# VH-VL binders against Integrator complex subunit 8-like protein, part 2

Target 1, 198 residues: Integrator complex subunit 8-like protein, of Dictyostelium discoideum (Social amoeba) (q54vk3)
Amino acid sequence: MNKIFGVKIDSQQKKRQQSNKNLTVFNNGRYLIYIGDIHFDRKFHREALRYYLLGCGLETAFYSDPVKTSVTNSKYLTFLSRRIFDCFYFLRAPMQAIVVSQFFGNLNQTCLVSFKIIQEEYYQLDTNYFQYIWELPLLEILLTTFTKQKDLKKIYLINQIISNPIINENNHPDIRKNFIKNTKHNFWKAISSNYLLQ

## First folded at step 17 (VH-VL)

Design x1 (from w4 with light chain N34D)
Fold by OpenDDE, last read:
Structure x1 (fold): chain C 198 residues (1-198), chain A 119 residues (1-119), chain B 112 residues (1-112)
Amino acid sequence: as target 1 above (198 residues)
Amino acid sequence: QVQLVQSGSELKKPGASVKVSCKASGYTFTKYGMNWVRQAPGQGLEWMGWINTYRGYPTYADDFTGRFVFSLDTSVSTAYLQISSLKAEDTAVYYCAKLEWGDYGMDVWGQGTLVTVSS
Amino acid sequence: DIVMTQSPDSLAVSLGERATINCKSSQSVLYSDDNKNYLAWYQQKPGQPPKLLIYWASTRESGVPDRFSGSGSGTDFTLTISSLQAEDVAVYYCQQYYSWPTFGQGTKLEIK
């Protein structure tokens, strides 16, 4: 009788410890975001961005796993995305800001702010971040702008992306969901590497 | 084998319209764009524009706006060039050429379509 | 638009001899970020479509004989045929794809 009770307690303790570790990680993430807010309010955008990225990393575990598609994580990123957007904007990283605008949870708002940035700073847009665009209207805005400027390299890059079947809005919802998930994950990894390690 | 096959020669009167076809085979049609290039008799090559074959988005060179229309039928892997209100100066050989979004060079060409505009 | 100017307009070269065609662009077609020249060379024989010979100014297209080579950077480019063959009689065009694609006026190559 005694052997069956020991294994159940160990599994519950391990689940509790894992739950407590997960809770502590979430609490630490929120604390980092708070520190980011302090820096942001002081106009230290570089420092703010670092803390935001660290906080997001802990909340979404994007360092180890693809970005979780949980409602909680999505909402968290939506609220923080505006601050991160502003950080990139003030740091003169307009393409990163445009990519982050996709996290606003409002496509119209994303398009409006991105349109303005693209029109004003099309020549400063880092092409390395084009691959992290998943919203078709945003790609179309970029394409239109670069076409007007007759920048063939950028036009071709956008056309290459926009012609990828995986971006097709008519795809099965699961295909699109997975694509977006992976794209988000890769973006956060790239940004973390560029801004946390340097 | 990768190839582009264009429609046959056309003889038209001024003011008429013509539609040239370019059928692709041997590759995924929608993966690559399609260029259109004009060559007047005894003259050089002129880029007219291209079409994104996946999205159907056309881009026209400045001199080829208005009367020139690029279109697609993806079900048969075919691109079309339509010219309306034909003029004598439109007399030329029209080429389609495969557009690779990464390599930039035109590596595959149609055989060309002669369009003659004469009264 | 970028203007491409070839020289000479026509060239007669003996069989087995070197042929050299020059191409100048009105502005640089070199991208600083990838350090590539957005320039191609085409061969067009009578009654045929153009054939791609060289891209990125110096990279030979697959199936193109070794006697064809491209050189240059920025605004000045050269196509060289080291030993002219009878089948090389054609019109040659340079083309930039830095901006809206534009072609040179062409160089007619004949056998002397």
Scores: ipSAE 0.851, ipTM 0.931, lowest interface PAE 0.5, mean pLDDT 90
Fold by ESMFold2, last read:
Structure x1 (fold): chain C 198 residues (1-198), chain A 119 residues (1-119), chain B 112 residues (1-112)
Amino acid sequence: as target 1 above (198 residues)
Amino acid sequence: QVQLVQSGSELKKPGASVKVSCKASGYTFTKYGMNWVRQAPGQGLEWMGWINTYRGYPTYADDFTGRFVFSLDTSVSTAYLQISSLKAEDTAVYYCAKLEWGDYGMDVWGQGTLVTVSS
Amino acid sequence: DIVMTQSPDSLAVSLGERATINCKSSQSVLYSDDNKNYLAWYQQKPGQPPKLLIYWASTRESGVPDRFSGSGSGTDFTLTISSLQAEDVAVYYCQQYYSWPTFGQGTKLEIK
């Protein structure tokens, strides 16, 4: 497999590839994720992202049955979230990175890294991805930031989102869990569409 | 039909407080924000701010961050403007206006509430 | 904040004639990402709240007669009433919503 990609392999990478060949016999999506890791370690963030999206999609059967897929339950997204975050950050996609920070499973860490990005990059945040924020504290950081800038258009977009009852943090846990699951699914669909073809 | 009905005129002394109500009907109250606009006698219009009716988050124009408080009672679809420590310069007609988060015009207004502050 | 200045302060126009009201903003209200001017016009008749006429500088609100039209871009805007009717006697205000909303000082329109 290492010969196919034309990558010089040191001893550490050879061990990794041999171990992963055994895994690819049983599940070829994991092989693609491993290739993504190779690209990531070489700082090829666009290629890493593409392989992560393909590999995770195959592992969860997302592309064969996207409506009923369990991508949101994939341990690969939890494990990969920080690497995918870095990919988006270095690809100059800060809003997508903010969305991915919600996958960390630690709200304090999510708010820490996203606050920093928002303060530095608010003027270039892609509003098409605002709909994928499910953590109210992130929406409030965005709202406070755009309010200081008096950016009425973006203030209205955030107000529209926070006024939706489905995002209410006090909803029954089943309602909230289903909302987060669907939002993760829709975000994965959006980034797959945008980054697998580019 | 969509309408906003405000409370009646108020006559107050300097230093007192007043609470103007704005009752909404004919639409889902929490789907839209509520603007407050002031018009002093014989003068033009002055935007005071708005409140998000679902979250209760107020936003105040720079000149209205002190004595002016926006609040809600969503159980009766009503927004409130409270003005404390009233001054003679607060004498004005106060309007509420429905705030569409996707459309930036103020298309539905209350009838206005005259607040008169006189010693 | 963006200051809105109207001219004239008042004008008198004969019934059936054209009325023109100008509005200038202290900075551009043209959003570059959608190329829209975030400017509205309101009509206020005596003893009544304002009524929205025009938004996005030139789009008529539903139910507004087609004799009302808006034009202009950037910092200079015009409200035109092509054939003045008796019921058009009012004070007219421009308003920007590019940033914190601000209104012009108003223009009183009278029948000559």
Scores: ipSAE 0.714, ipTM 0.877, lowest interface PAE 1.0, mean pLDDT 86
Fold by ESMFold2, fold request of step 18:
Structure x1 (fold): chain C 198 residues (1-198), chain A 119 residues (1-119), chain B 112 residues (1-112)
Amino acid sequence: as target 1 above (198 residues)
Amino acid sequence: QVQLVQSGSELKKPGASVKVSCKASGYTFTKYGMNWVRQAPGQGLEWMGWINTYRGYPTYADDFTGRFVFSLDTSVSTAYLQISSLKAEDTAVYYCAKLEWGDYGMDVWGQGTLVTVSS
Amino acid sequence: DIVMTQSPDSLAVSLGERATINCKSSQSVLYSDDNKNYLAWYQQKPGQPPKLLIYWASTRESGVPDRFSGSGSGTDFTLTISSLQAEDVAVYYCQQYYSWPTFGQGTKLEIK
């Protein structure tokens, strides 16, 4: 696991780790999130992202436990969403940032920031992440943008997604919430695979 | 088993309206879109647009954004093309074709509907 | 709009001989992300709707005889009928689906 991240622990982090000697940095997800915040404040966005994902990964048995993953979403990932969004934005991963914007808890804010990103970077959006959009207004922004560009491949991908009954915004709330929960879990699993196990 | 059956030929005067139907069978109607394609007598093929049959979202080619309207009745698995304010240049065979979002070929076509517009 | 130009407009070929139809697009229909050519070929017999023969420039649709093949990339594409049969008399269209679908003007194939 230590090789996966290539962790360089600075002297302040080592002091913190040593003061908590009854646990290792890789067995305590909360401590790794704290290290992520240190890197984020220093504008080391790649390192911050890796620590955030590793920390939340430890809390969830690397997203293998749906219940723990749901708890970690509520406790950590939703509250870290702005920082993780910034990490993806500065790492030039705009589609991942758009997906994370859905965690902000405010659909108007989500649409505002994502509309700006889509208008500036539509030609570079990674289509592998389209499946993780659960807000129909975002899918409609993407569809309108690609329709203006006459980009048939991306138009077809969006149409395939919006034609799936599971994403219907009028589904029973229990079905809707379960769909969003599963989509969040699958997104974090994919992101961890791409950014921890590359 | 999979087929598209269109309504019969129409003879209209300029300024009238026509509504062509395309009834689908043998597949789940809302899983696939529906293309509309025009062929003037003795001429080639011209894509007019499509409709998403689950959402009812039409998309029109640039030349077809005015007098042409795509619509649906999902209860009878039927797509419609309505042409208003008919002009002589609208004389053509109109085809529907199944749109598979994952494939880009039009593999299933209706038999075509001849619309003739003359004084 | 991507303009599709076929050549020739018409050709006559003896039974059992090779027929070749060319199609040129006004811009590349090769999508760099997946490295695929977004081009299809259709056959239309008199009084019938078009029938899909080839998609992705070279992939034969199910049930299409082996004598039909597609080739080419970018802006230049070819449909080849290796041994012409009587039932192959038709008009053939290329079509791009990189952007809003457009068709070539058609190539009428006849038996000599």
Scores: ipSAE 0.741, ipTM 0.891, lowest interface PAE 1.0, mean pLDDT 88
Fold by OpenDDE, last read:
Parts: C-alpha cells; sequence; structure tokens
Structure x1 (fold): chain C 198 residues (1-198), chain A 119 residues (1-119), chain B 112 residues (1-112)
C-alpha cells in the first residue's frame, strides 16, 4: 500500500515542483518584462529589448522542453510582441521586426505591418532572418516586393524557402506545429545570441 | 540522368497559338524552378522568365508579358510555354532550362523547340 | 536591366593557341556580402542548346576541360581557352544573374 502512495506522492510532488518551477520562471519572466517596460518607456530600446529577450528566452526554453505539455508561451509572446517589434524597429532592424510580427496572433495584422515595412525598407532587410518566417503570406509579400525590385539573390532565397515542403499549408497539423515550434525556438536563440552576448 | 526533353518543332500561322512542353526527368521536378529562354535565328539568347514549379508562380521578363504564359503539370513533371496571337517575330528556338535557386547557373537545358511563324 | 557587352564579336584562333573573350557589364555584378560575382559563361555549338562552362565568374562546371577558365570581378570578365581544340568551335555567351538575367551578344570562335 505504501509504495503506491509513494509513487503518487512523488508524482504529485513532481507536479507541484514543476508547477512551482513554472510559477517561479513565470514570476521571474514578469519581473524582467517589468524592467524592460521601464527601459522602453524611457526610450532605451536596446536595453528594453535585452530584458524582453531574457523573458522570452525563459518561456521559449520552457516551451521546448519535451516533458512540458502546458505552454504559456503564446499569451506571453503576444503581449510582448508589439513592444519587441517596436524595439527592433527603432533599432533599425526591420527584418527582425517582421519576424516578430508573426507573434501578434493575427495574420492580417502581421501582413499589414510587415507590408509597410517591406515596402519602405526592402533594401536593408537582413536575409539571415528569412529562415525564421513560417507564414506563407509574409513570404509572398517579400517575394512580390523583391520581384518588383529585380533583386535576384533575394528572390531566389525566398523561392528556396517557399518551395520547401515543410512550409506547405496542406501538411498534417502536427508537422506544421513542430516546424513552427522549432522555428520559433531557433529564432529566439539566434536573436538572444546576437543581442544579449554582444 | 538529369534531362529535359522538349516537344517537337512547330509551324504556325500568324494569329495562331502554340504550346511548347518541357518534360523533366532524373530529379525532383518541384524542387527546382524552370527557366525559359528564346533565341531568334542567328541571334543571341534572351531570358523570358521562370516558373516556380512547387507553387506554380510565374515570373515574366518585361518583354514577355501578355501573350506568353508559363504553366505546369506536376503529375508528369512537365512545364509548358504557351504563346498566343503569334507573330512573325516570334519565330525562334525556345529552350527550357533547370533553375537551381542556390546555384544560379543554368546547368541543364532542353534540346530546344523551333517555332516558325509564317503566312 | 544590366547590359552585357562581349568583345570581340568574332575571333579566329589557331589550334593550340590561346583564345580570350571579354565581357563587360553595365554595372557591377559583385555582391559585397558574399564577395561573389554573379556571372556565368556558356558554350553553344550549332544546333545544340547552350552548355554551362563557368559560374560565379571563375568556378568551372563539372565535366568542363581544364583549358577553360574564367576570371575578372565587378564589371570586367574574361573567358580563356588556354589551348584551342577543334571541338571548341562555338559561340560563347556571358550571362549575369545579379538582376534579371541578361546575356552578352555572343562571340563566335573559329579556327584560323
Amino acid sequence: as target 1 above (198 residues)
Amino acid sequence: QVQLVQSGSELKKPGASVKVSCKASGYTFTKYGMNWVRQAPGQGLEWMGWINTYRGYPTYADDFTGRFVFSLDTSVSTAYLQISSLKAEDTAVYYCAKLEWGDYGMDVWGQGTLVTVSS
Amino acid sequence: DIVMTQSPDSLAVSLGERATINCKSSQSVLYSDDNKNYLAWYQQKPGQPPKLLIYWASTRESGVPDRFSGSGSGTDFTLTISSLQAEDVAVYYCQQYYSWPTFGQGTKLEIK
């Protein structure tokens, strides 16, 4: 009788510990967001971005844990996505901003804001971040713009991406989900490396 | 072996239409785009445009808009060039060429299709 | 569009001698980010499609003889055949793919 209770207690303790750990991480994340907000309000966009990325990094790491089934990442990132977007915009990193716009939770809004940026700043978009686009309409906007500008290199890069079967809308939902998950994780890792370590 | 095989020569009257086919083999058709190139008799090479074979998105050079249409049948790994309202000036050899998005050079060509437009 | 101009229009060279064909672009076809020249050379024999010889200005395509070489950067490029062979009689084209692909007018190479 005691061994069954021990396993149940252990599982409950593990769940509690996991819950507490999740809560602690969330609380720490919230604190970092708050600090980021202070910097943002003071128009220190670089500092704000660093704190936001630290918070997002915690959530991304949490999300990428295969043991964890519950994810608060979407709500957290949706809330912060606009401010992070603004930070990148003010830091003259338009391609990073475009990638972040995918976290708005509204594809129409993503396309509208990205369209404007692409039309105005197509010549300075960092191609290294093209790989972090998972929304096909966004790729199509880029393709259309680069085609109009006859920028063959960028056209080919986009065509490589849109021709990848993994981005196909007709894929099984699980395949797409995993692809997006990995792409998000890789994106945050990349920008964290670039903006936190430099 | 990677190869492109085009349809045979065509003789058409002015105002008619022609459809040239380009069948791919030896590689994944949808992984690579397809270029179209025109060569008038005794003249140089002229890029007409390309088609993304996965998405079906055509791109046309400025001089090849309107009467020229790129299309696909992916089930048989075939690209098509259709020319409508043919003119004498359309008399040329038309080539398809494999488009590698990462390599940029046209390494595989069809044998060409002669289209003759005469009254 | 980028205009490609070859020189000469025609060339006669003796067997075993060096053949040199020049190609000039109206603007630079060099990307600074990857330091690559977006230029290719093609050989076309009568009744045949073009054959890719060189890409990235100086990289030889697989199966192309060593006697063929490409050089140059920016706006000025050269195709060299170190020792002309009988089978090298053809029209040669340069092509840029920096923007919308454009070809030179071609250079006819004959045996003297």
Scores: ipSAE 0.852, ipTM 0.934, lowest interface PAE 0.5, mean pLDDT 90

Design x1 (from w4 with light chain N34D)
Fold by OpenDDE, fold request of step 18:
Order: sequence, then C-alpha cells, then structure tokens
Structure x1 (fold): chain C 198 residues (1-198), chain A 119 residues (1-119), chain B 112 residues (1-112)
Amino acid sequence: as target 1 above (198 residues)
Amino acid sequence: QVQLVQSGSELKKPGASVKVSCKASGYTFTKYGMNWVRQAPGQGLEWMGWINTYRGYPTYADDFTGRFVFSLDTSVSTAYLQISSLKAEDTAVYYCAKLEWGDYGMDVWGQGTLVTVSS
Amino acid sequence: DIVMTQSPDSLAVSLGERATINCKSSQSVLYSDDNKNYLAWYQQKPGQPPKLLIYWASTRESGVPDRFSGSGSGTDFTLTISSLQAEDVAVYYCQQYYSWPTFGQGTKLEIK
C-alpha cells in the first residue's frame, strides 16, 4: 500500500516542481521584460529589444501550453509586441517591425501601421522576413506597393508567398493555425538569433 | 511535358473584342503565374503584364491598361487575354509564357496567337 | 522603364565562326543584394515563340548548347555563339527583369 502512495506523492511533487519551475521561468521572463521596459524608456532600443526577446522567448516557452490562452495573456503579448515593434522601428528594421505588427491582435491596426511603414520605407524592407508574413492583407499591401515601385524581385517574392496554398483562407482552420504557429516560432527564432547573438 | 497551347488566329474589325486563351498542361497551373507578351508584325517583344494564377491578381504594363484584361479559368488551367475596342495597332502575335516566381526567365511559351485587326 | 538597346541590328556570320551580340541597358540591372544581373537572352526563329537561352546574364538554360554564352554586368552584356551553326539563324533578344520586363529591339543573325 505504501509504494502506491509514494508514486502518487512523487508525481504530485514532480507536478509541483514543474509548476514551480514554470512559475520561476515566468517570473524570470517578466523580469527580463521589465528590464526591457527600463531600457525602452531610456530610449535604448537595442538593449530593450534584447531583453524583450529574451523575456518573450521565456514566455513563449511558458505559454507553449495551448490551454493557457487567457485574455490577460493576449493583452500582455499585445503590449509586448508593441514595444518590440517600436524597438525595430527605431532601430531602422522596418520589415521586422511589420512582421511583429501581426501580433497586435487587431488586423486593422496591423495594416494601418504597416501601411505607413511600407509606404515610407519600402526601399529598405528586408526581404528575408517576407516569409514571416501570414496576414493576406499585409501581403497585398506589400504587393501593391512594390508593384507601384516596379520592384520585380520583391513582387515575385510576395507572389510566391501569396500563392502558397497553405495561406489559403479556405483551408481547414487547423492548417492555418499550425502554419501561423510555425511561422511565429520561426520568426522569433530568427530575430533572436540575429539580435541576441550580435 | 510542360506546354502552353493558345487559341487560334483571330481576325477582327476595329472596335470588336477578342479573347485569346492559353491552356497550360504538364504542371500545376496555379503554382506559376502567366505572362503575356505582344509582338507586332516584324517588331520586337513587348511585355504586357502577368496574372497570378493562384489569386487571380493581374498586373498590367503601363501601355496595356484599360482595354486589356487578364483572366483565368483554373478548372481547365487556362489563362485568357481579352482585348476590347480593338485597334489596327493591336494587330500582333500574342504569347503567353509561364511565370516562375523567383525564376525570372520565361522558359515556357505558348505558340502564339495572331490577332489581326482590319477594316 | 529600362531601355534595352542591342547592337548590331543585324549580323551575318559564317558557319563555324563566332557571333557576338551586344546589349546595353539604360540603367544597371545588377542587384546589389544578390549581386546578380537580371538579364536574359532569347532566341526566336521565324514563326516560333521566343526560346530562353540565358538568364542571370550568364547562366545557360537547360538544353541550350554550350556554344551559347552570356557575359557582362551592370549595363553592358554580350551574347556569344562560339561556333555558328545553321540552326542558329534567328532573332535574338536581350531582356531585363530588374524592373518591368523590357526587351531589346532584337538582333537578326544570318549566315554569311
């Protein structure tokens, strides 16, 4: 009888330890974000971005549990995305900013801010980040702008993306969801690699 | 085999309309765009524009706006060029050419469609 | 739009001899990001559609004989046929795709 109780206790302890680890990771992530905020307020955007990315990475790892999509978490992520957006903008990384704008949780806002950036900074948009666009309207804005500018390279790149069946709105929701999930993951990985290792 | 087959020659009067078809085979039609190129008799090649076959988004060269319309029937892997209000100067061979996004060379062409506009 | 100008307009070359066609662009078609020249060469025989020969200024399309070669960078490009064959009689076009695609006026190649 005692051995069965021991395994149950161990599993509960492991669950508690895992929960505590998760809490610790969460707290650490928040702390990093807080430090990012300090830097951000001081207009140290590069440093802010680094801390945000670090914090976000930890948070993303923490939120990898699909069950914890609390509204509060979404607001938090929206706020964070805005700060990261601003960092990229001030660091003259407009395409990265555009990609991040997709995390605003409001497509209209995403399109509005991105439209402005695209119109003003179309000539310096890093094409390497086109692959991380999943919002069709955003792709269309890019396409329209590049078409106007007769920039074939960028036009073709956008057309490649737009023509990908995986982005098709008629796909099963799960397909799109998974695509977006993977795209988000790859994006964060890419920017983390590019900005944290510098 | 990858091929584009265009509709036959057309004789039209000024002011009429013509619709040229370009049927694709041997590849996934919607994966690749379609270019349209015009060649007047004894003249060079003129890019008219292209259509994104997946989304149906047309792009027209500056000289080919208004009277020229690109369209699709994806069910039969066919692209269309419609020219309205035909003029004598529209007399030309019209080509469709496969557009590979990222590969900028036109590697596959239709056989061409002669459109003659005469009174 | 980028204007493409070929020279000469016509060329007569003896069988087995070298044929050279030049193409100039009104602006550079070299993309700085990838260091590629957005230039293609086409062959068009009478009554036929154009055939792609060269892309990226110097890359030969599959199935194109090795006697065809492209060279140049920026604004000046050359198509060379090292040893002219009878089947090479055609009109040749350069084309840029740096911006809206534009073609040269064509060069008619004949046998001397």
Scores: ipSAE 0.855, ipTM 0.936, lowest interface PAE 0.5, mean pLDDT 90
Fold by OpenDDE, last read:
Structure x1 (fold): chain C 198 residues (1-198), chain A 119 residues (1-119), chain B 112 residues (1-112)
Amino acid sequence: as target 1 above (198 residues)
Amino acid sequence: QVQLVQSGSELKKPGASVKVSCKASGYTFTKYGMNWVRQAPGQGLEWMGWINTYRGYPTYADDFTGRFVFSLDTSVSTAYLQISSLKAEDTAVYYCAKLEWGDYGMDVWGQGTLVTVSS
Amino acid sequence: DIVMTQSPDSLAVSLGERATINCKSSQSVLYSDDNKNYLAWYQQKPGQPPKLLIYWASTRESGVPDRFSGSGSGTDFTLTISSLQAEDVAVYYCQQYYSWPTFGQGTKLEIK
């Protein structure tokens, strides 16, 4: 009888330790966000961005799933999205900002701000980030703008994305959800790599 | 084998309309766009525009707006070019050509459709 | 729109000899980001649709003989047939796809 009780206690202790580690990571993530906010308020956008990304990274690490569809992760990203958007905007990284605008939770707002940015910062749009667009209306805005500019390369890039069946709004919700999840993950990974390692 | 087959030659009067078809086979029709190119007799090639076959979004060259309409029937993997209010100047061979969004070159062409506009 | 100008308009070359066709664009068709020239070459034989020969200025399409080569960058491009064959009699077109696709006026290649 004694051996069975020992294994149960060890598993509970391990779970508690893992839970505590997870809580610590979460707290550290929030702390980093706070530091990011301080930098942001001081108009140190690059530093702010770094701390936000670090905070995000810790949060994602806390959730063993790179982009857990958890409501918590979504809320966290939504909270940060505006600040990160502003950081990219001020850092003259408009395409990154546009991608981040998709996290606003308001498609109309996303489209509005993106439209403006696309018009104002056309030549600074990094095409490498087109792949992280999942909102069809945003793709259409891009397509329309690039068409007006007769920029064939960009047009083709957008058409490639738009023609991907996975982006189809008529897809099963799970397919789209997974696509978006993966795209989000890849985006955050990419920007973290690009901005934390530089 | 990847192939584009166009409809047969057309003889029309000025003011009439014509609809040229381009049927695709051997590949996923909606994965690639479709270009339209015009060639007047003894003249060079003119890009008319393209259509995104997945979304149905047409794009027209500046000289081919208004009377020219690109359309699709995806159920039969067919793209269409409609020309309304035909003019003598519209006499030409019209080609459809597969549009690869990444490679940019037109690697597959239809055999062409001669449209003759004569009074 | 980008204007493509070919030279010469007509060319007669002996069998087995080198044929050279030039194409100039009114503006550069080189993208700085990928360092690619958005230029293609087509061959058109009488009564046939154009056939893609070269894309990205120098990449041969599959099935195109090795005697065909494309070169150049920016605004100046060249199609070369190293050893002209009888089957190479055709009109050749350059095309840019940097912007709205435009073609050169064509070069008629004949056997001398």
Scores: ipSAE 0.855, ipTM 0.939, lowest interface PAE 0.5, mean pLDDT 90
Fold by OpenDDE, look of step 17:
Structure x1 (fold): chain C 198 residues (1-198), chain A 119 residues (1-119), chain B 112 residues (1-112)
Amino acid sequence: as target 1 above (198 residues)
Amino acid sequence: QVQLVQSGSELKKPGASVKVSCKASGYTFTKYGMNWVRQAPGQGLEWMGWINTYRGYPTYADDFTGRFVFSLDTSVSTAYLQISSLKAEDTAVYYCAKLEWGDYGMDVWGQGTLVTVSS
Amino acid sequence: DIVMTQSPDSLAVSLGERATINCKSSQSVLYSDDNKNYLAWYQQKPGQPPKLLIYWASTRESGVPDRFSGSGSGTDFTLTISSLQAEDVAVYYCQQYYSWPTFGQGTKLEIK
């Protein structure tokens, strides 16, 4: 009558192993961020950025949908985005910083810090990162500034972006959400390629 | 076929207003901006400004602020140039020209609208 | 604003001969990041709107005959018609779009 108590243990062990794998990945991501903080405090901003990106990548790679509205993931990303923002600022990568400011979770704050950067460093803004702006107010700030400077190339680039129907705030929420999700993903991929592989 | 068709010639007195229309066809009107260019009789070309047809944002050249207004009716794919308080010096042919944000040349033009200001 | 100056103001050329029009900008219209010259050439016949001929200083617009060519970089540009045809009688304009668009004063091309 030695009935097969063995199959229930294996499913719990597999769930524990999956939970432990998730915990180990979480632990590894947090550890990398911690190392990033150490470098940041020592004013090694490039090294700090690398560890923050690695930490973020682990957090996002294991979550098939990094943009999924888990409140915990959003808070985590918001906090990390501020550190990454500072790294880009100190590394004289102002356009990357402006893009990252969109992750602050507060549009007013995003606009305020970006406005200052745009006014001070409009001539150093890397146009390759314009495509990763999804907030209309930021696009308008850029457009206004470049118009004042009479820089047609940059004006045209911003007008291309701002004229895309997908950015329209009146669109169905799902369309905008998907667009933002894809834009975020592409941005992080680009940044990882540029700063981790070099 | 991509085409811009402008309104007919206008004769106005000083101090009056005129509104020139530019109707687009053969392409998505809101995908591309619209330039306005002035040409006085026997003179060269002068860029006046443009309008973003999707957002409705106008940009004016420095010499064309105040009395000049760009506007749109997207329902009929039409851009408008309004000039108020007309002066004799406003006598010119006014052109609309398609603005591609990625291709920088003005590849499609309206036929032009002559505005004559005479007492 | 960038000032565009064409030379000559008028040109008479025999049929089948080469026509050359020069254009100078008050500052460079070469963008360093993409290494492109933000310069266009237009043809305007009497009673007609301008027609785009060349953009990026040397790229022909679609449908423009091969006899038309653009050259130059920075501040000095040239439009060349290798073999002048009767239908080429017009006023030609250079235009920069590096900053607020500005046109040259125009060059009137006639048959000698």
Scores: ipSAE 0.842, ipTM 0.928, lowest interface PAE 0.6, mean pLDDT 90
Fold by OpenDDE, look of step 22:
Structure x1 (fold): chain C 198 residues (1-198), chain A 119 residues (1-119), chain B 112 residues (1-112)
Amino acid sequence: as target 1 above (198 residues)
Amino acid sequence: QVQLVQSGSELKKPGASVKVSCKASGYTFTKYGMNWVRQAPGQGLEWMGWINTYRGYPTYADDFTGRFVFSLDTSVSTAYLQISSLKAEDTAVYYCAKLEWGDYGMDVWGQGTLVTVSS
Amino acid sequence: DIVMTQSPDSLAVSLGERATINCKSSQSVLYSDDNKNYLAWYQQKPGQPPKLLIYWASTRESGVPDRFSGSGSGTDFTLTISSLQAEDVAVYYCQQYYSWPTFGQGTKLEIK
């Protein structure tokens, strides 16, 4: 009789430990973001960005499950995206900021802020980050700007991206979702590598 | 084989319109853009602009705005150049040329279409 | 717009001899990021469309004979035909694609 109770307790303990580990990781991610906020408020944007990236990295790893679009998680991410956006802006990383603006959850706002940045700083936009744009209107803004500047290299790069069938709005929603998910993941990975390791 | 086949020669009066076609074959039409180039008789080559064949976005050179219109029929892998309000100075051979977004040379050309504008 | 100027306007070369055509751009067509010259050379025979010979200033297009070579960087470029053949009689154009594509005025190559 005693052996059956022991296995059940062990499984519950393991589940609790796993739940506690998950809670600890979640708590650690939030804590890092909080530290990021402190740095941000102190205008230490580089440090703030690092903590935000670390925090997001932990949270995304935790939410490797299909992010149940809980409304609460979306608001939090939107807030964080704004802070990260500001960090990049102050760090003179305009293209990174433009990419992050896609996380604002409002396409109009994304386009407005990006438009301004693009118009003002088109000459220093890092083309390596063009691949992380999934919003067509944003690509069109870039294309229009570079067309005005007669910069063929950048025009061609953008045309390559906008001509990719995977970005087509007429695709099955699941295809687009997966594409965006992967693009987001790759972006965060790239940014983390660039800003956490340096 | 990758090729571009253009429509035949045109004779038009001043003020008329002409539409030149460029049919692509042997490759995915929408993967590559299409350039248009003009060559007046005995003259050099002039880039007119291009069209993104996937999105249908035209780009015109500064001298080719207004009367010149690039269009597409992707169902038949064809690009079009329309010239309205034709002038004598529009007399030229018009070429379409394949545009690779990552390879900047025009590697495939149509045979050209002579458009003659005469009274 | 970037102006492309070729020299000479016409060239007569004997069969088997070297032909050299120069092209100058009003601005550098060298991109610093990739260290590539955005320059192409085309051959146009009478009644035919242009044919791409060289791109990136020195890379030969597939099927182009080895006697054709491109050189130069920045603003000064050269197309060389090491040994002129009868079939090489044509007009040659340089073209930049650093900005809005522009062509040189062309060089007519004839046999002497």
Scores: ipSAE 0.853, ipTM 0.934, lowest interface PAE 0.6, mean pLDDT 90

